# Ledger of designs, part 5: VH-VL binders against q9vp47r84to249

Target 1, 166 residues: q9vp47r84to249
Amino acid sequence: APFLVCLLPMHEQIDPMSALEILKSCDSELVVENSPSGIVYINLPRFKQRFAFVTPPVGRGNELIALDYLKVCDTTLLLTTAAFGDDEIFDRWGQRIFNMMSAQGIPTPVVALMDLESINPKRRPAAKQAAQKVISKLLPEEKIMQLDTASEALNVMRRIGGQKKR
Below, E stands for the ipSAE of ESMFold2; O stands for the ipSAE of OpenDDE; V2 stands for 0.75 times the mean of E and O plus 0.25 times the DockQ between their complexes.

## First folded at step 4 (VH-VL; framework fv_nisevokitug)

Design a2
Fold by ESMFold2-Fast, scan of step 4:
Order: C-alpha cells, then structure tokens, then sequence
Structure a2 (fold): chain C 166 residues (1-166), chain A 121 residues (1-121), chain B 108 residues (1-108)
C-alpha cells in the first residue's frame, strides 16, 4: 500500500500544490498519478516506495477536518515559508492547528521550509533559525528541512519514507 | 466478504430528484473510495463521480457537474448519490463500485447489484 | 475527450478464441482494465493493469496493451463467456474514468 502523507500548510498563504510540484522534481524516473478523489500518487522507484499525498482545507473553521486527515495519514509534512518574515513562520491558523495536533499525539511530522531561495542569501540562516525555533517549542527533536530545490525534495521524500507506517 | 448493497428501484417524474444509497459491509469502509457508474438500457457504462468517505471529498464527471451530489455517512458505512433535475434520458441502472484510494491502478474491484431509476411521466 | 473504441459485437464458436480490441491514441501508455457483464448482472473485473488476472478468473482469459490497441483474449471459449465486455482506463489529463463502448460476445 502507499505511504499516505498529509500536506499541511502552517500558513494560509502557502499553496500546498506548489510544495507538491517541488517534490515531484526529486527524481526523473518518478511516476505521478492523480486519483478521482484528489489524492496525488507518487511512485519513487529509487526508494522502492509509493506515496499518496492529500491536502486538507485550511483556515478558521477547518481545524477538525484537518485533524481528521492527520489521524488517517501515515505521516504529515508541515509546510512553512520564509516569504512572510521571521515572525510569521506560522500564521494564526498554523499556530492553532500545531497546538491541536500536538495535544492529540499525532505522530512526529516532517517539517519543510519553503521560499528560502526567494530571500536575500545573507538572511537565509536567520530565517531558518526562526523557523526551527518555532518548531522546537513543541518538537525539540525535529529538524526543519529546506524545500526549494530538487535535491532538497529528494531529502524530504527520503525522510518521509523513513517514517513508521500506521 | 466485501459486499455493496444498494437501495431499491425508483420511479420518478421529470424535474424531480432521486437519492440512491450504497451500504458497504465487510472490510473497512474508510479504506476505499466509492464511485457511481450508470448504464442506460442497452447502453454502455458511464462514470459519474466518486467519494473517499474518510475525507468527505467528492469528484464528479464534468457531464454531471452541478446535477450530481455524492456523499457518505461513515457511521452507517453508506454512500449516497443524488441526481437532480431528472430527465427521461436519466433512466438507467445506477451502480456503486469500489476502488482502493491507496491502490494503483484505478479499477473497480467490487460492484453493487445496481438500482434501476425510471424517469417517466 | 479521451475515448475507447470497441467493436460492437464478436461471434465465436465454442472452443475457439475470441479477441476484443480497445482502441485509443497511445492507450499503451495507460493501464487498461476489463469487465465482464452478463445479462441482468453487475460488471465483474476480469483483467486489471493490462494483463493481471484477479483471483478466481480462468487463465484462458488474458489481456495485452501496446501502442494504440489493448486486447482481451478469451481462449477455449465456453457458453458461459457470453457477455458484454468493457475496457476501462483512468485518464489523468482529465481526471476521468473512461469506459469503452462495449462489445457483445456471442457464443454460437
């Protein structure tokens, strides 16, 4: 069966489909299939692993629906962005859902930081540290991963594939 | 052991709506997607849409967009297909059928017995 | 709109081989599935993923898919093979399940 992954934006302005396009770039031999239900399947022969990606609705009022997605998925890829500054790694939605997720004991997620390539190179270390600090408040052992390039996408896919299946 | 059982035949007037049910038993209702496929008398199979019950997400064939609504009730392990603004050409046998949303390729492994919907004045 | 074309009917004598074609541009790049439907009954999956045979389906039923044509082959035909047969693909470009036009197999 495929590894079921929830793409969970931690900011309402993040388009999870943009993250998925970066992930699709990780391998030239990768096979993508869309399902009638909106699930995106990715077969990655290099890892001998199949992935299925789902995206819950986000924003106020969608918290319980998002949690339902998290409960049925094997793992969660939390999407954060550097595009809105160091003090807005999570917006209000992100803060709320992160706290709810932690309270329910959802399995340790993989955390990705996007848009680091779009900011001044001198600012990138500070932005990554700001994102890491936010994540470490509830997940001190989890290290944030960059997600902008194909090689970074491959590292994220490897990390996801190494998670325990439910 | 997996079985899909549909509601009984319906006779409807043009302009009305019909709601057909599909109750799943055996296996986990949450571990698959349910599609609806219709077949007019003497004609071929036509996919209408499908739903993943655990997510509540539905996807519809363009031809039926705006007229069909597919829903699921996990507490009763039942999927529903509601077709509105009925016309005589909607007279058909309506099937529910299962596909695994975690399985590839995309095929229909179990089918309901079918529900005949007749639209006539 | 991606369309799967099948011959309307095929007649075959008992013990002979029936071949049902399913035609579409570059169908060989897609996974083709086949269903058997007997009169008054729901369809039954008989071939999945071009050539895989579900449990309980006789080995005399087989499939192939290459180029612009997928084929369902029924060897040593029996009276019980008389049915309508449909090919099916998932078309990812339109996010649609597509069924073939159907073929009525008559065993004479």
Amino acid sequence: as target 1 above (166 residues)
Amino acid sequence: QVQLVQSGAEVKKPGSSVKVSCKASGGTFSSYAISWVRQAPGQGLEWMGGIIPIFGTANYAQKFQGRVTITADESTSTAYMELSSLRSEDTAVYYCARTGYLSEPYYFDYWGQGTLVTVSS
Amino acid sequence: SYELTQPPSVSVAPGQTARITCGANNIGSKSVHWYQQKAGQAPVLVVSDDSDRPSGIPERISGSNSGNTATLTISRVEAGDEADYYCQVWDSSSDHYVFGTGTKVTVL
Scores: ipSAE 0.006, ipTM 0.514, lowest interface PAE 10.6, mean pLDDT 85

Design a20
Fold by ESMFold2-Fast, scan of step 4:
Structure a20 (fold): chain C 166 residues (1-166), chain A 119 residues (1-119), chain B 108 residues (1-108)
Amino acid sequence: as target 1 above (166 residues)
Amino acid sequence: QVQLVQSGAEVKKPGSSVKVSCKASGGTFSSYAISWVRQAPGQGLEWMGGIIPIFGTANYAQKFQGRVTITADESTSTAYMELSSLRSEDTAVYYCARSGYLDYYFDYWGQGTLVTVSS
Amino acid sequence: SYELTQPPSVSVAPGQTARITCGANNIGSKSVHWYQQKAGQAPVLVVSDDSDRPSGIPERISGSNSGNTATLTISRVEAGDEADYYCQVWDSSSDHYVFGTGTKVTVL
């Protein structure tokens, strides 16, 4: 059976499909199968692993549905960005769902930071530190991973595949 | 113990619609997917479609696309299959069957509902 | 478009071994599941994930899957094994469940 991964945006303006396209770039040998149900299957022969990616609905009123997705998934990839400012790594939706996840005892997620390559090089260190600081308040031992390039995508896939399967 | 209980047999006229129910008991309804599989007299098993309640999505076999609608009501743990524009060749036993999200096999089946389409 | 082909019928004497094949291109790369259906009854899962036996299914029933052929093997056949048998896979590219054409096992 594939490793089931929830792509969870921590900001309503993050497109989880753009994150998935970056993840697909991680290996020239991988095979992608898109299903009509919206589940995206990625076979990564190099690691002898199969992944299935799902995306819950986001925004106010979708909190319980998103939690149901998280409970059936093997792991969660939290998608963050500093593109909206260092003080808005999580929007209100992100804050609410993250607090609910913590209260429910759902397994520790993997955290990805997107769009650093689109930010002025002089501001990237501050943006990365701001994102890490927000994550560390709630997950003190979790290190944020960059997700902009194919090599970074490979590192994220390896990290996800290292999680305990349910 | 897990059980799937379907609604009773129906006789329908050509051109009408039929809606069959499947009530699940035992376990959390949202933890599973429900599929509908039919079997015409003396013929094999044919998958029509399924629903994953937590994803809010239904998938249909190409042959039935446009004629079949599969829905679920989590509050009553009941799945439904509605087939429209009925023809005599739709006469069959219709089964609901349960699967896990990553298992892709059917561990429990309903008892079946005979739908007869005749004038 | 992915199709599973089974022989229409298999005849076997009591105490002998029945083998039911399920053929498809590269089926060994997929997980194959098997169902038993007795007259007037709903199907029953007898083998999951190529070779796993669900609780309550006798050791006499086993499965294998490699290359282009999956096989359901019923050893020491009994009269109660008379039934139709169906193989099944899930095709991820279409998000569809695919059933085999079915095999009628007759115990003579």
Scores: ipSAE 0.006, ipTM 0.524, lowest interface PAE 10.9, mean pLDDT 85

Design a21
Fold by ESMFold2-Fast, scan of step 4:
Structure a21 (fold): chain C 166 residues (1-166), chain A 122 residues (1-122), chain B 108 residues (1-108)
Amino acid sequence: as target 1 above (166 residues)
Amino acid sequence: QVQLVQSGAEVKKPGSSVKVSCKASGGTFSSYAISWVRQAPGQGLEWMGGIIPIFGTANYAQKFQGRVTITADESTSTAYMELSSLRSEDTAVYYCARSGYLYDTSWAFDIWGQGTLVTVSS
Amino acid sequence: SYELTQPPSVSVAPGQTARITCGANNIGSKSVHWYQQKAGQAPVLVVSDDSDRPSGIPERISGSNSGNTATLTISRVEAGDEADYYCQVWDSSSDHYVFGTGTKVTVL
């Protein structure tokens, strides 16, 4: 069966479809199959792995739906953004859903940081470090992975594929 | 491909309960939402509620809350709809239908059961 | 409280075009599905997601959805098109599916 991955935005301004387009760019020879339900299957031959990506609705009132997606997925890709400064790595939605997940015992996540390339080049190292500090407080053993380019997307796919299947 | 097969017609007395089954075959069951829709003689379609078997989550139309219970048994790929405190106005054909995947509510009702006639009479 | 209003009946001559409307405030922001129901039978999906036609459904059946009105159009009507037709949406504010009031299409 393919690895079932939840794309979970930790900020309401993040479009998970934009993250998915970056992930699709990781290899020119991958095979993408879209299901009628909106699940996106990615076969990545160089890793001999097949992935299925799902996206729950986000925002106030969607917490229980997001939690139900997390219960059935093999892993979760938490999407964060640098576009709104270091105090909005998790917005109010992101903080709420994370607290709910951690109270119930969260699945092992992978954390991606988007939009770092929208930051002035001289300030990118400090912005990435600030984001890592936020993540380390919530998930002490997790390193954020940048997700802006095709090569970074390949690293994220590799990390996801290395998680244990449920 | 996927078929939904419902249990047979029922005749019930007012005040009793009825439980209708809907068995899925020919595909996956647990990740698809199953809805129940009824139609009184000569009337339109009325959504009663639905369930997503893998989550165990049921959602009911406000009109039926407190009287309807929708359940699913993943091991037998069967959904159930139980309606209690039956009235003559509950005489209708009851349909099960596939109405979504996980929480995707933009899905059409693409596969329908054949319907179960429930008659409530004294 | 969200309600999909359809005309109760539409009469059309063979070979002509029938149009069935489904009216609701801002229905154009929702995905509208259409079902055909013949006497004694379960409903059959004929249009999904405003305008998509499922496999096996003839090209003369089409849909559109904008503003406050969704429309099912049946071109070159045949006797076999005589049926009840229902539109349907998901209403997120009430967390439930809504079916239209239904339209009986009579072919002369």
Scores: ipSAE 0.006, ipTM 0.548, lowest interface PAE 10.4, mean pLDDT 87

Design a22 (at its last look DockQ between E and O 0.55; V2 from the best seeds 0.00; counts 0 for: pae O 10.1 > 2)
Fold by ESMFold2-Fast, scan of step 4:
Structure a22 (fold): chain C 166 residues (1-166), chain A 122 residues (1-122), chain B 108 residues (1-108)
Amino acid sequence: as target 1 above (166 residues)
Amino acid sequence: QVQLVQSGAEVKKPGSSVKVSCKASGGTFSSYAISWVRQAPGQGLEWMGGIIPIFGTANYAQKFQGRVTITADESTSTAYMELSSLRSEDTAVYYCARSGELYDTSFAFDIWGQGTLVTVSS
Amino acid sequence: SYELTQPPSVSVAPGQTARITCGANNIGSKSVHWYQQKAGQAPVLVVSDDSDRPSGIPERISGSNSGNTATLTISRVEAGDEADYYCQVWDSSSDHYVFGTGTKVTVL
C-alpha cells in the first residue's frame, strides 16, 4: 500500500504543485504516476517506499473538506512560506484550519518552509526563526524543514517515510 | 461485503438529461473512488469519469467533459452521474464501479453495480 | 491515443486451455486488469495488477504481462467460463482508463 500524504498549504498563495515539483527532484530513479482522481504517486526505489500525495482545496469554505482529507492520510505535510514576510507564515486560512485540526487531533504532521531562497540571504536566519516560532506555538516538539532544493526534498521524503503508517 | 446498487432503467427523449444513482452498502464509502463506465448495445466498455466522495471533486474523460456531472452524497452513501444533452447514441447500460485509489496503485474496479439501462428515443 | 487490442473471439473445448491476449506498446510497464462479463450481467474483476486473483476467483484463471503483451489464461475450461473478457489499464499520460476491444470466449 502507498504512504498517503496530505499536502496542506498554510497560506492560500502557496501552490502545492510547486512543493510537489521540488519533492519530485529528490531522486533521479523516482517514478511518478497520476491516478484517475488526480492523486500523485511517487515510487522511491532507494527507500523501497511508495508515496501518494493529495492536495485539498484551500480558503474560506473549504475547512471541512480539508479536514476530511486529513482523516484518510497517514501524515500531513504542512506547507509554510517565507515569501510574504515574518508576520504571514500562516495567513488567516492557515491559522483557522490549524486551530480546527488541533481541536480534533493533528495527524502526524511534518512542517516544510518554502521560498527561503527568495529571501535576501542576510534575512534568511531571521525568517527561519520567525517560522519556527509560529510552528512551536502550535506544535512545541516539531522542527521545521526547509523545502527549496533537491537535497532538502530528500530529507523531507525520508522524514515522511519514517512516520508510523496508519 | 460491499455492494453497489443502482437506480432503475430510464427512457429519455433526445436533448433531455438523465441522473443515475449508485448506493453503496457494507463498507467504507467516502474514501473509495466511484467511477462510471458505460456500454452501448453490443459494444465494449467506456470510462466516463469518477469521484472520491470525501474529496468532493470529480474527474471526467475528455469525451464527456461538459456533458457529464458526477457527484456524491456522503450522508446517504450514494454517488450520482448526470448526463445532459442526450442523443440516441447515448443509449447504453451505465455502470458504477469502485476502485481503491487511496489504498492501491492498481486502480482496478473491484466491485460493480448491476447496471442501469438508459434508452434515448422519441 | 493508447489502445488495447484483443482477438475478437476464442473458441475452446471443455478441459482445454484458453489464452486471451491484450496487446499494446510497452504494456508490460503498466498494471493490467481483466474483467469477465457474462450475457446480461455486470463485469466481474478476475485478475488485478497483472497476476493477482481476487478472492472467489478459481485458480484456473491466471494472468501475466510483459513487453507488448498481457495474457489471461483459463485452464481446464468449463462451460461457465463462456463470457466476454476485457483487459484494462489506467493510462496516466492521457488521464484515461483504457479498455481492450473485448474477446468472446465460446466453449464448444
Scores: ipSAE 0.505, ipTM 0.813, lowest interface PAE 2.4, mean pLDDT 89
Fold by OpenDDE, look of step 5:
Order: structure tokens, then sequence, then C-alpha cells
Structure a22 (fold): chain C 166 residues (1-166), chain A 122 residues (1-122), chain B 108 residues (1-108)
């Protein structure tokens, strides 16, 4: 069975498909199968592993739906962004859904920071640190992973693939 | 042992609707995909669509899009298939079947219901 | 649409080997499953590409898949093997599960 990964934005303006596109670039030999239903399957020969990515709806009113997705997923890839400033790593949606999923248990969280390369290079270290600070408060054991390049995507995939399945 | 038990045979008029149920017992329900497959008399198997109960979203074969509705009730571990605007050609045995957990498309239909005969006649 | 083509019928004498083919473009890259359906009964999974042999299925029933053809092999055929057999895959392009046209196996 593939690793079922829930792409969960911690900001409702984050497009999870953007993250997925970056992940798809991690290896030239990977095989992508797109489902009209929205499930994206990735076969990564490098790791001899299969992944299935799902994207629950986000925003107010979709919290319970998102939680249902998490009940079956092996991994929760929390998507954050540097694009909205250091004070908006999580928006109201993100904070709410995080609180809710924390209550029921978060499937093997992995935290990704997107769009770091879109900001001023001089600000990147501080931005990353700010994001890590937020994450450390919420998930003390988790280190944020950048997700802007193919190489970084490969690392994210490696981490997911290295996790125990539920 | 996991079983799928379907509702009884139906006789319907053309233009009407039919709703067939499929109750799962003896195992987990919410994380497995339930598909509906029909078979007209003397014909082959035809996939109609499926649902993962916990996700709540169904996918349908193009042929039945707009005419079939697949739902699931997690509280009762029951999946439903409703087919509207029935035609004589819809006369068939309708099966529910369970495939792999987490909607792994590589999994086969390992558990089948006993089938429900739906007869559409004037 | 993705289509799986099977021979309409296969006749085999008891004790012999029956081979049922399932043809489709690049089917060798797909997980192919096989179902047995006896008259008046629901289909039964007999070959699964995703797991071990289904419970109650004898070792004399096996599947292979390569190129554009998947094959169900039933060795030492018995009278009880007389049934319809269907191959099945999932098509990623349409997100459809697809069944073969079916093959009636007759034991002579």
Amino acid sequence: as target 1 above (166 residues)
Amino acid sequence: QVQLVQSGAEVKKPGSSVKVSCKASGGTFSSYAISWVRQAPGQGLEWMGGIIPIFGTANYAQKFQGRVTITADESTSTAYMELSSLRSEDTAVYYCARSGELYDTSFAFDIWGQGTLVTVSS
Amino acid sequence: SYELTQPPSVSVAPGQTARITCGANNIGSKSVHWYQQKAGQAPVLVVSDDSDRPSGIPERISGSNSGNTATLTISRVEAGDEADYYCQVWDSSSDHYVFGTGTKVTVL
C-alpha cells in the first residue's frame, strides 16, 4: 500500500497543488498518476515506494472533513509559507484545524515551509527561524523542512517514506 | 469475517429510481473503498463507481455520471447506490464490493455482496 | 476508454491447463486481478496482484502479466473450475476500474 499523505495547508490561501508540483519534481524517474477524483499517486523508484496524496478542503466549515481525511492518512504534511510574513505562518484556519487535529492525534506530522525562495534572500534566515519558532511551540519535536526545490522535495519524500505506516 | 450484505431484489418502472444498500460487518468500513459493479443478464461486469466512506466523496464511471449517486453511512457501516431515470437496459444484478484500504488502486475487490437484482419493466 | 479484451470462451479437458488472456495497452505495468464467477453467484477474487493468494484459492490458479497481456492459468483443471473469468485493472487516466470482457471456461 502507498503512503497516504494528507496535504494540509496551515493557511487557507496556500494551494496544496503547488506543494504537490514541487514534490513531483523531486526525481525525474518518478511516475505520476493523476486521478480525476483528486488523488495523486506517485511511484518513486528511487525509494521503491508509492505515495498517495490527498487534499482535503480547507477553510471555515471544512474542519471536520479535514479531520476525517487525517483519520486514514499515514502522514500529515503541514504546509506553511514564508510568503505571507512572519506573523502569518498559521492563519486562523491553520490554528483552528491544528488545535482540532491535535485533540484527536496528528498522523505522523511533517512540516514544510514553502515560498522561502520567493522572499528577499537576506530575510530568509529570519523567516525560516520565525516559522520554526511557531512550529516548535506546536510540535516541539518537529523541524521544519523547506519545500521550494526539487532537492528539498526529495528530502520531504524521503522523510515521509521513512516513517512507519499507520 | 468481513461480509457485505445487500438489500433485496427490486422491480421498478422505467423513469423511476432505485436505491440499493450494502451493509458491511465483521471489519472496518470507513477506510475501505466500496464500489458498485453491475452485471446485465448474460453480460460482463461493469464498474459504476465507488466511495470511501470516511472521505465521503464518490467517484463515478463516466457512463453513469449524473444518474448514479453513491453514499455511505459510517454509523451503520452501510453504502448506498441510487440509480435514477431507470431504463430497461438497467436491468441487472448490482454488486457492492470492497477494495483496498485508503483507496489504493492496486488492490482488488476482495469482498463482494451477494448481489441485488434490479428489474426495470413496464 | 481503457478496455480489457478477453477471449469469449476457452474449452479445456479435465486435468489439462487452461489459459485465459487479458489484453490491453501496457497492461504489464498495471496491477491485474482476476475473478471467478460461477453461475448464479457473485464474483470471487482468485488472483490478486496486490497481496498473497486469496483464501481458499488453490495454487493451481495463478496469474502472470507482461507487456500487453495478462494471463490467468488454471492447471489440472477440474469440473468445478467451469465458470466465467474476468480480469480487472484500474485506469489512472479515467480513474475507472475496468473489467475485462469475460471468458467462459468450459470443462469438457
Scores: ipSAE 0.011, ipTM 0.581, lowest interface PAE 10.1, mean pLDDT 92
Fold by ESMFold2, look of step 5:
Structure a22 (fold): chain C 166 residues (1-166), chain A 122 residues (1-122), chain B 108 residues (1-108)
Amino acid sequence: as target 1 above (166 residues)
Amino acid sequence: QVQLVQSGAEVKKPGSSVKVSCKASGGTFSSYAISWVRQAPGQGLEWMGGIIPIFGTANYAQKFQGRVTITADESTSTAYMELSSLRSEDTAVYYCARSGELYDTSFAFDIWGQGTLVTVSS
Amino acid sequence: SYELTQPPSVSVAPGQTARITCGANNIGSKSVHWYQQKAGQAPVLVVSDDSDRPSGIPERISGSNSGNTATLTISRVEAGDEADYYCQVWDSSSDHYVFGTGTKVTVL
C-alpha cells in the first residue's frame, strides 16, 4: 500500500503543485503515476517505498473538505512559505485549518518551509529561525524542513516515509 | 468481506431520468473508489465514472459528461448514479464496482455489485 | 481514444489450454486486469496487475503482459470456465478506465 500524504498549504498563496514538482525531483530513479482522481503516486525505489499525494482544495469555504482529506491520509505535509514575511507563515486560512485539524486529533504533521531563497541572503538565517519559532509554539517537537531543492526534497520524503502508517 | 448491493430493476420512458443505488457493507466505504460500469444487451463493459466518497468529487467518462451525476452518502455507505435524458440505447445492466485507488496503483475493480437492469422503452 | 482489442471467441476442448489476448499499442507498460463474466452474472476479477490472482482463483488461471499483448491463460479448461472474459486498464492519457472488447470462451 502507498504511504498517503496530504499536501496542505498553510497560506492561500502557496501552490501545492510547486511543492509536488520539487518532491518529484528528489531522485533520478523516481517513478510517477497519476490516478483517476488526480492522486499522484511516487515510487521511490531507494527507500523501498511508495507514496500517494493528495491535494485538497484550500481557502475560505473549503475547511470541511480539506479535513476529510486529512482524515484519510497517513500524514500531512504542511506547506509554509518565507516569501510573505515572518508573520505570514500561516495566514488566516492556515491558522483556521490548523485549529480544526488539532481539534480532530489528526496525527502530528511534517512542516516544510518554501521560498527561503527569495529572501535577502543575509536575512535567510533569521527568517528560518523566526519561522521555526512560529512552528515551535504550535508543534513543539517539530523542526521545519526547507523545501527549495531536490536534496531538501529527498530529506522531506525520507521524513515522511519514516512516519507510522495509520 | 465486502459486498455491494444495488437497487432493483427499472423501466423508464425516453427523456426521463434513473437513479441507481449501490450500498456497501462489510468493510470501509468512504476511502474506496466506487465506479459505475454499464453493459448493453449482448455488448461489452463501459465505464461511466466514479467517486471516492470521502472526497465527494466525481469523475466522468467523456461520453457521459453532462448526463450522469455520481454521488455518495457516507452515513448510509451508499453511492448513487443518476442518468438523465434517457434514450433507448441506454437500456443496459448498470454495475457499481469498487477499486482501492488510495491503496493500490493497479486500479483493479475487485468487488462488483449484482447489477441493475434499466430498460428504456416508449 | 485507447482501445483494447480481444478476439470475439475462443473454442477449446476440456483439459486443453485457452489463451485470450488483449492487444493495444504499448499495453506492456500498463497494469492489465482480467474479469470473468458468466451468463447472467456480474464480472469477477480473476487476474490483477498482469499476473496476480485474487484469493480463491485457481492457479491454472494466469496472466502475462509484454509489448503490445496481454494474455490470459486458462490451463486444464473445465466446463465451468465457459464465460465472457474482459481485459481492462486505466489509461492516464485519456483519464478513462478502458475495457477490452470481450472474448467468449466456449468449452467444446
Scores: ipSAE 0.149, ipTM 0.712, lowest interface PAE 5.4, mean pLDDT 89
ESMFold2 (binder alone), look of step 5: mean pLDDT 92; pTM 0.947

Design a23
Fold by ESMFold2-Fast, scan of step 4:
Structure a23 (fold): chain C 166 residues (1-166), chain A 123 residues (1-123), chain B 108 residues (1-108)
Amino acid sequence: as target 1 above (166 residues)
Amino acid sequence: QVQLVQSGAEVKKPGSSVKVSCKASGGTFSSYAISWVRQAPGQGLEWMGGIIPIFGTANYAQKFQGRVTITADESTSTAYMELSSLRSEDTAVYYCARTGYLSGEGPYYFDYWGQGTLVTVSS
Amino acid sequence: SYELTQPPSVSVAPGQTARITCGANNIGSKSVHWYQQKAGQAPVLVVSDDSDRPSGIPERISGSNSGNTATLTISRVEAGDEADYYCQVWDSSSDHYVFGTGTKVTVL
């Protein structure tokens, strides 16, 4: 059966469709199907894995809808960004939804960091470390995964596929 | 054994709204999408929109955007279609039908249909 | 918008073969599904994914799809085949289900 993944932006300026395009680049042989309700099915036949990605609406007023998505998913892929500085990988929406999610007992998240390739190469190690520090404070045992390239996308897909279904 | 049972016929005045229900039984309501398709007397089939009940997320045909609202109640395994600002040309049989799957590759066909609900709009 | 064109009607004698076409640009790249609707009844899926027959549908009903034309073929036609037939595809570019214009099959 497929892993149902909630693709949850932790910053209102993150485009989850951009994240999906990177994830689709992980394998030239994958098959994609789109549903009327916006679910994106990704079949990776060579790995015997099927994924269904859903993206809740984000921003103030959409918290309960986002939580409903999270309740039915096997895994949550939290999308964070390096584009707005070391202390803003989550914006206020991200902080709010994370607090609500934590209180509700939702599936163990996988955390992705985007846009690291868009910043000065000399700053990337420090920015990644700062992001990891924020995540370690909120999720002590979770390692942040970079999500900018096809190789990184493949690692993220394997991480998701390795989660236990609820 | 999958069965979709719709609410009874309705007669409405122009400018009013109608809400049609579709109760699912015999299958997994949450694993599938429910679509609404209408057919005016002597005319063809026209897709209006659909919903995946588990998410409450609906998608609408462009022609009906702003006039149609599709919702679902998983506790009663029932989907609803509400059409507002009714006109005489909205007189039609309205069908619910099952589409797609949540558990993998999605089929894009209507495998089970409700019996239809006649909505008559007249002054 | 993507449109599926069917002939309005097809007349066929009992025991003969009826062919109903569904035309659209590059329809062969899409999966085509077919529905049978008898008077006063809801549609019934008779062919899915171009050529698959759902359980309970007789073998004399078949489908094909290539190029710009999908075809529903009903061999050894019986009076009970008299119905309206609709083709249908999913159009991913518009995120819409699209039905054909419908064909009335009359058995004379």
Scores: ipSAE 0.000, ipTM 0.466, lowest interface PAE 16.2, mean pLDDT 84

Design a24
Fold by ESMFold2-Fast, scan of step 4:
Structure a24 (fold): chain C 166 residues (1-166), chain A 121 residues (1-121), chain B 108 residues (1-108)
Amino acid sequence: as target 1 above (166 residues)
Amino acid sequence: QVQLVQSGAEVKKPGSSVKVSCKASGGTFSSYAISWVRQAPGQGLEWMGGIIPIFGIANYAQKFQGRVTITADESTSTAYMELSSLRSEDTAVYYCARTGYLRSPYYFDYWGQGTLVTVSS
Amino acid sequence: SYELTQPPSVSVAPGQTARITCGANNIGSKSVHWYQQKAGQAPVLVVSDDSDRPSGIPERISGSNSGNTATLTISRVEAGDEADYYCQVWDSSSDHYVFGTGTKVTVL
């Protein structure tokens, strides 16, 4: 079976399809296939791996549906953004869904930080460190990964592919 | 072992809606998707849409977008297809059929017995 | 709109071979699946992924797919093979399951 990944936005203004487009840029030779089920498959020959990406609905009222997605996936890629400042790495939705994930015993996710390229270059190291500080309070052993460029996307795909499959 | 059992025949008036059920056995709801395919009298097969019960994800053929709603109830292992604004052209046998979603999503391996929906005009 | 064209009918004598074609541009680049439908019954999958035969389907039934034509071959035809046959593909460009126009096989 392919490695099933949930793209979970931790901020309602994050478009998971934008994250998926960045992930698709990681290799010129990857093959993307839309399925009848609406799941997006990515075949990455250089890693000899096939990935399947699903995106749950987000926002208030969608918590239980999002949890259903998380329960069937092999791993979760939490999407965070630097676009709204250090105090919005997780918005209210992100905080709620993360608390529910923790209560349900869902496995440790991989965390990506988007939109660092949209802020002043001189401020980027501090912004990444601030995001890491937020993540470390919730997931002490998890290192936040940048997700803006093709090279960074390749690192994220490698990290995801190295996770234990259910 | 694997069986899809559909609800009985329906006779409907133009402008009404119909809801057909498909009860799945053999672990179908935990590992497979359910599609709906119709066949008008003496005609071929036409895909309408499908659902992955464990995700609640449904997708629809463009022709039926806005008229068809596909749902699933995991507690009863039953999928539903509701078609609204019925016309005489909707008279057909409606089948539920199983397909994969992670493995082999491209063909229908088991089919329900079919439900005849007649729209009187 | 990707369309699969089949002959409307094929007549064959018992013991002979019936061949049902399914035509479309570059169909050989897609996986073709075949269904048998007897009068008053639901379709039954008889060939998946061009040439794979599901459990319980006789070895007399086989499939192939190359270029612009996929073919379902029924060898040593029996009266019980009389049915409508449909080919089917998934068309990723339209995100749609596409069925062929259907072929009525008559055993005379």
Scores: ipSAE 0.025, ipTM 0.623, lowest interface PAE 6.8, mean pLDDT 87

Design a25
Fold by ESMFold2-Fast, scan of step 4:
Structure a25 (fold): chain C 166 residues (1-166), chain A 121 residues (1-121), chain B 108 residues (1-108)
Amino acid sequence: as target 1 above (166 residues)
Amino acid sequence: QVQLVQSGAEVKKPGSSVKVSCKASGGTFSSYAISWVRQAPGQGLEWMGGIIPILGIANYAQKFQGRVTITADESTSTAYMELSSLRSEDTAVYYCARTGYLRSPYYFDYWGQGTLVTVSS
Amino acid sequence: SYELTQPPSVSVAPGQTARITCGANNIGSKSVHWYQQKAGQAPVLVVSDDSDRPSGIPERISGSNSGNTATLTISRVEAGDEADYYCQVWDSSSDHYVFGTGTKVTVL
C-alpha cells in the first residue's frame, strides 16, 4: 500500500502543486501517476517506496476538512515559505491549523521551508533560523527542511519515507 | 448507476474464517470509502470497519480488531471483509455500504444487498 | 464510548405522527443521519445531515437535532412506514461510525 502523505500549506498563498513539482524533481527514475480525484502517486525506486500525496483545501472554513485529511494520512508534510518575511512563516490559517492539529495529537509532521532561494544568500541562515524558532515552539524535536532544489527534495522524501506508517 | 453487489450466502463451521466480497460500480472506488456493517438475527446494525480503496487505508471497530481484515482490489473494484475464528455469535447478515472519502459525507448512501453468514456445527 | 440511545419501539395509528428520538451527550454538535430498514431488506438512507431528505423520500419524513436529542418525525403515518429506524453519527474523537440501538415502528 502506498505511504500516504498529507501536503498541508501553512500559508494560503503557498501553491502545493509547486511543492509537488519540486518533489517530483528528486529522481530522474521516479514514476508519477495522477488520479482523477487529485491524488498524486509517486513511485520512488531509489527508496523502494511508493507515496500517495493528498492536499486538503486551505483557508477559513476548511479547518475540519484539513483535520480529516490529517487523521487518515500516514504522515504530513507542512509547507512553509520565506517569501513573505520572517513574521509570516505561517499566516493566520497556518497558525490556527497548526495549533488545532497539535491539540488533537496528529502524528509528528515533516516541515519544509520554501522560497529560501529567492532570499539574498547572506540572509538565508537568519531566515531559516527564524522559521525554525516558530516551529520549535510546538515541535521542539523537529528540524525544518529546505525545499527548493532537487537535492533538497530528495532529502525531504527520505525524511518522509523514514516515518512510521499509521 | 451506483451499485454494490455482494457475494452469496455462506455456511461455516466454528473456528473457520469467511471472506465476503463487495463489487462496487459507478465510480465508487475512485471517490468513496466502503464500510462493513453486520446485523445478527433480530438485532441492530453494528459497524465493523471500513476502507478507502484507492489508498488501502482501513480502520476497524475495537470489538473486531484482531479478527477482521478489510481489503480492496482496485483493479476489480472489489472490497473484501474477512472474519476469522468464527463463533455461532457471528451468524449475521453482513452489508457493505458506501460513505465519504477523506471527508463528508459521513453517512451511508448506498448499501449492498447483504450476505448471510451462518456459523453452525 | 459514544452511544446513541433510541426507544426500542414506537406504536402509531395511520394518519398520526411518529417521533423517534436518538439521545447522546451533545449530539446537537454532530450531524445525525437516519436509516429505514424494512423486513428482509438493506437499510435505506432517509435523512442526512440532521434534516436533509435524499431524493425520493416523502416530505412526511423530517429530522431535527439539538442539544442532547435528535428526532426523526414521520407525519401522516402510512402502513408502508412500518420498519426499523436507526440513527447514526461519525464520532470524530474515535474515528468510528456509531449506530443507534434501533426503533421498531409499528403502524396499528
Scores: ipSAE 0.006, ipTM 0.493, lowest interface PAE 10.1, mean pLDDT 85

